# Designs tried in a protein design chat: VH-VL binders against q9v200. Part 2

Target 1, 224 residues: q9v200
Amino acid sequence: MMLITTSHRPTRRTRSFGHDLERVFPNSLYMTRGKKTIQELLMEAYDRGYERLLIINVWKGNPLKMTFIKVHPDDWGYLGYLYLHGVKLQREMGFRGLNPIREDMPLVVTTAKRVGLDHLAFAQVFSELTTGKFVPRGDKSLLSIADKYNTDVLAVIERHPRGIVVNFYRLDVTKERAVGPLINVKIWIMEDGRRWDYKEAFGIKVKPRRKEGEAEEGARKDSH
Short names: E, the ipSAE of ESMFold2; O, the ipSAE of OpenDDE; V2, 0.75 times the mean of E and O plus 0.25 times the DockQ between their complexes.

## First folded at step 7 (VH-VL; framework fv_anetumab)

Design y4 (at its last look DockQ between E and O 0.04; V2 from the best seeds 0.00; counts 0 for: pae O 6.2 > 2, placed apart)
Fold by ESMFold2, look of step 7:
Structure y4 (fold): chain C 224 residues (1-224), chain A 120 residues (1-120), chain B 111 residues (1-111)
Amino acid sequence: as target 1 above (224 residues)
Amino acid sequence: QVELVQSGAEVKKPGESLKISCKGSGYSFTDYWIGWVRQAPGKGLEWMGIIYPGDSDTRYSPSFQGQVTISADKSISTAYLQWSSLKASDTAMYYCARHSGEWYPAFDIWGQGTLVTVSS
Amino acid sequence: DIALTQPASVSGSPGQSITISCTGTSSDVGGYNYVSWYQQHPGKAPKLMIYEVSNRPSGVSNRFSGSKSGNTASLTISGLQAEDEADYYCSSYTSSSTYVVFGGGTKLTVL
């Protein structure tokens, strides 16, 4: 699916989060950033057959930022960004030593029951960012969805008082609860103009917002 | 079977307050969003806002934020739309409508409408 | 925010096919499959005709069909009948106006 790395100078928590994502994004690889440029990362991702490059960084303050990039030799580009309230690691959810998924199975993206339209919209967006398969929840169980789509791994979009949560299940590990990581999203932005901000959605007076890739990091196709 | 029944027509003067109601029956009221839609005489539909009665999560159109209050009383399966001070421009038909959420992401059941007339 | 753009009116004769357009942006019609269409006869509440771009609720005639291409959704009515004379509204989820937006409405006249 994707090559996962960090910005330069990652925290230990950011690296742990990257490894956790490797364990829930099928056929994905966490790679140490080192001194690599964005162009070098794109070449590495393309050579390995990945469709996405994911960069995880600490954005000013505590919450992480996730940057999703389309991998293509001639038509690469930034797809979108998640700005996070925070994450909860697999080990913080009681799971250690899970193996990455190397079998040929899709990531299914679905929702919890009883969600709003903005959660459904984000499930579609998240599936686009990750190349996952969006499956609306309805009254279906996670097990029945997983069986129908021949997968053990689901990302479940959930309601949260401050925003939107992504919670990961690995049904090969347990059918009773999520294994994580848990991602608490406060803002998401797509390069095509789709966006969501929890303050705006809940009627809170918004602050001026900025997306990554403005003047400091340049336009589309810039190195990071 | 499943229905939304709205309170009756209102004739008011500018500056008066008003609270109109929308009672749901035949379904689990707390499991579906209820939206309010305005239609001024001879005009189109305008989304005003929406509430999830289960936890009172409420969203407003920017055009109506601060202009009206949307609320619900889940114990009697009723949603409300209210004004603290009506204006002549509030003269319109007001519909409540159920939003099916993850099943049919659309307004699938509509109330009969409440006509509000505010004389200027 | 900008309402979805619909033609103000459209007309057709009985038996014709007619199409009503609904144009938005990548932040609404183009970006999501949460487009719906409503029919409203004079003095009546709107009725859901199409949801999720192209699905018909039970009881809606198969003469009504929906589609989407790019930022434009379309409602097509085949075999036009006198009872189809009504106002038609599209609606979509929108990232730019918090939740929901309607189109301006289209008056269909059956000649």
Scores: ipSAE 0.271, ipTM 0.718, lowest interface PAE 4.4, mean pLDDT 87
Fold by OpenDDE, look of step 7:
Structure y4 (fold): chain C 224 residues (1-224), chain A 120 residues (1-120), chain B 111 residues (1-111)
Amino acid sequence: as target 1 above (224 residues)
Amino acid sequence: QVELVQSGAEVKKPGESLKISCKGSGYSFTDYWIGWVRQAPGKGLEWMGIIYPGDSDTRYSPSFQGQVTISADKSISTAYLQWSSLKASDTAMYYCARHSGEWYPAFDIWGQGTLVTVSS
Amino acid sequence: DIALTQPASVSGSPGQSITISCTGTSSDVGGYNYVSWYQQHPGKAPKLMIYEVSNRPSGVSNRFSGSKSGNTASLTISGLQAEDEADYYCSSYTSSSTYVVFGGGTKLTVL
């Protein structure tokens, strides 16, 4: 599915998050970034048969951004970005040492019940970013959906007081609750121009950016 | 601006019926749960229940199940709390509040409250 | 019945730090870290101060912080100010009961 790595010099928490994602994305691999360039990563991803490269960017010791890149020899490119409020690791949710999924199964992306249009939109976007299958939740149980698509893994989009949450279910582990990691998304941006911002969605008056000192939470362009 | 505006104070007698309202504005009313919270004079907050206006799914506290009816009219972005027969013990301030998610019990927006007085 | 227990009252002087506890009767209380704190001034509606144990909504002072240990959640107010005098309520969602409960409330007095 995807090759997962980090920016340079990741914190322990960021590495843990990468491993957690490896455990919930089917047929995916976490790889230590080291000194590898994006080009080298793309080549490795391609050689290994992955369709996506995911880079977790770190800010102040925490995961800040998730960058999704399409892996194709003739059509590689950035797909989109998730800016994060934060994450909850699987271990913080009571799950440790889950095994990655190596069986061929799809990642089903669905929503919690009774979510808004923004959540549906994000579920679609998230499926595109991850090569998952978007499935409208309706009144169906997660188990029913999983059975229909012959999967043990679901990404569930949920409401949050501040942003949108992605949570993960591993039905082969437990049917009772999500295993995580929990990803709290504040902004997502697609290369095709689609975008969502929690501040806008929640009607939070953004004080006009005083020009000066707001350090561009700009992801240092890991250009190289 | 996101806000919840509740109907005015009510003075009723025991046995009378009552329906109070909570109108949302500044956000998609159908995308968030609305909860009702009771506060008797000088007492604490009591969770009564919640409704999802999008499909009118309703959940009640065990203490309030069968005692009140929560409903919504999404066409006018309004939630309701109603009694078929009021009791003196129903005297309280009633708040509506926005529930940000089904599983996130954080009420981030509150109405100003509706005072209901039931006296003979 | 799931109950959250708070002290009836706490007090502190300006500039001090105080802590309000919220203890659940069950290990399921605060499941998934769904603990919220509300501030209520006299005659006013409650205000969300903390959600999910330790998160602050926009506009809430950084003097307010939340934590949890075992079945006890705590609200800490640092640099106590006169305006902090209010009632504080904790709330939690229980996975077993699928409903929200409030604590009994704590009256904070600033001396």
Scores: ipSAE 0.024, ipTM 0.577, lowest interface PAE 6.2, mean pLDDT 88
ESMFold2 (binder alone), look of step 7: mean pLDDT 91; pTM 0.937

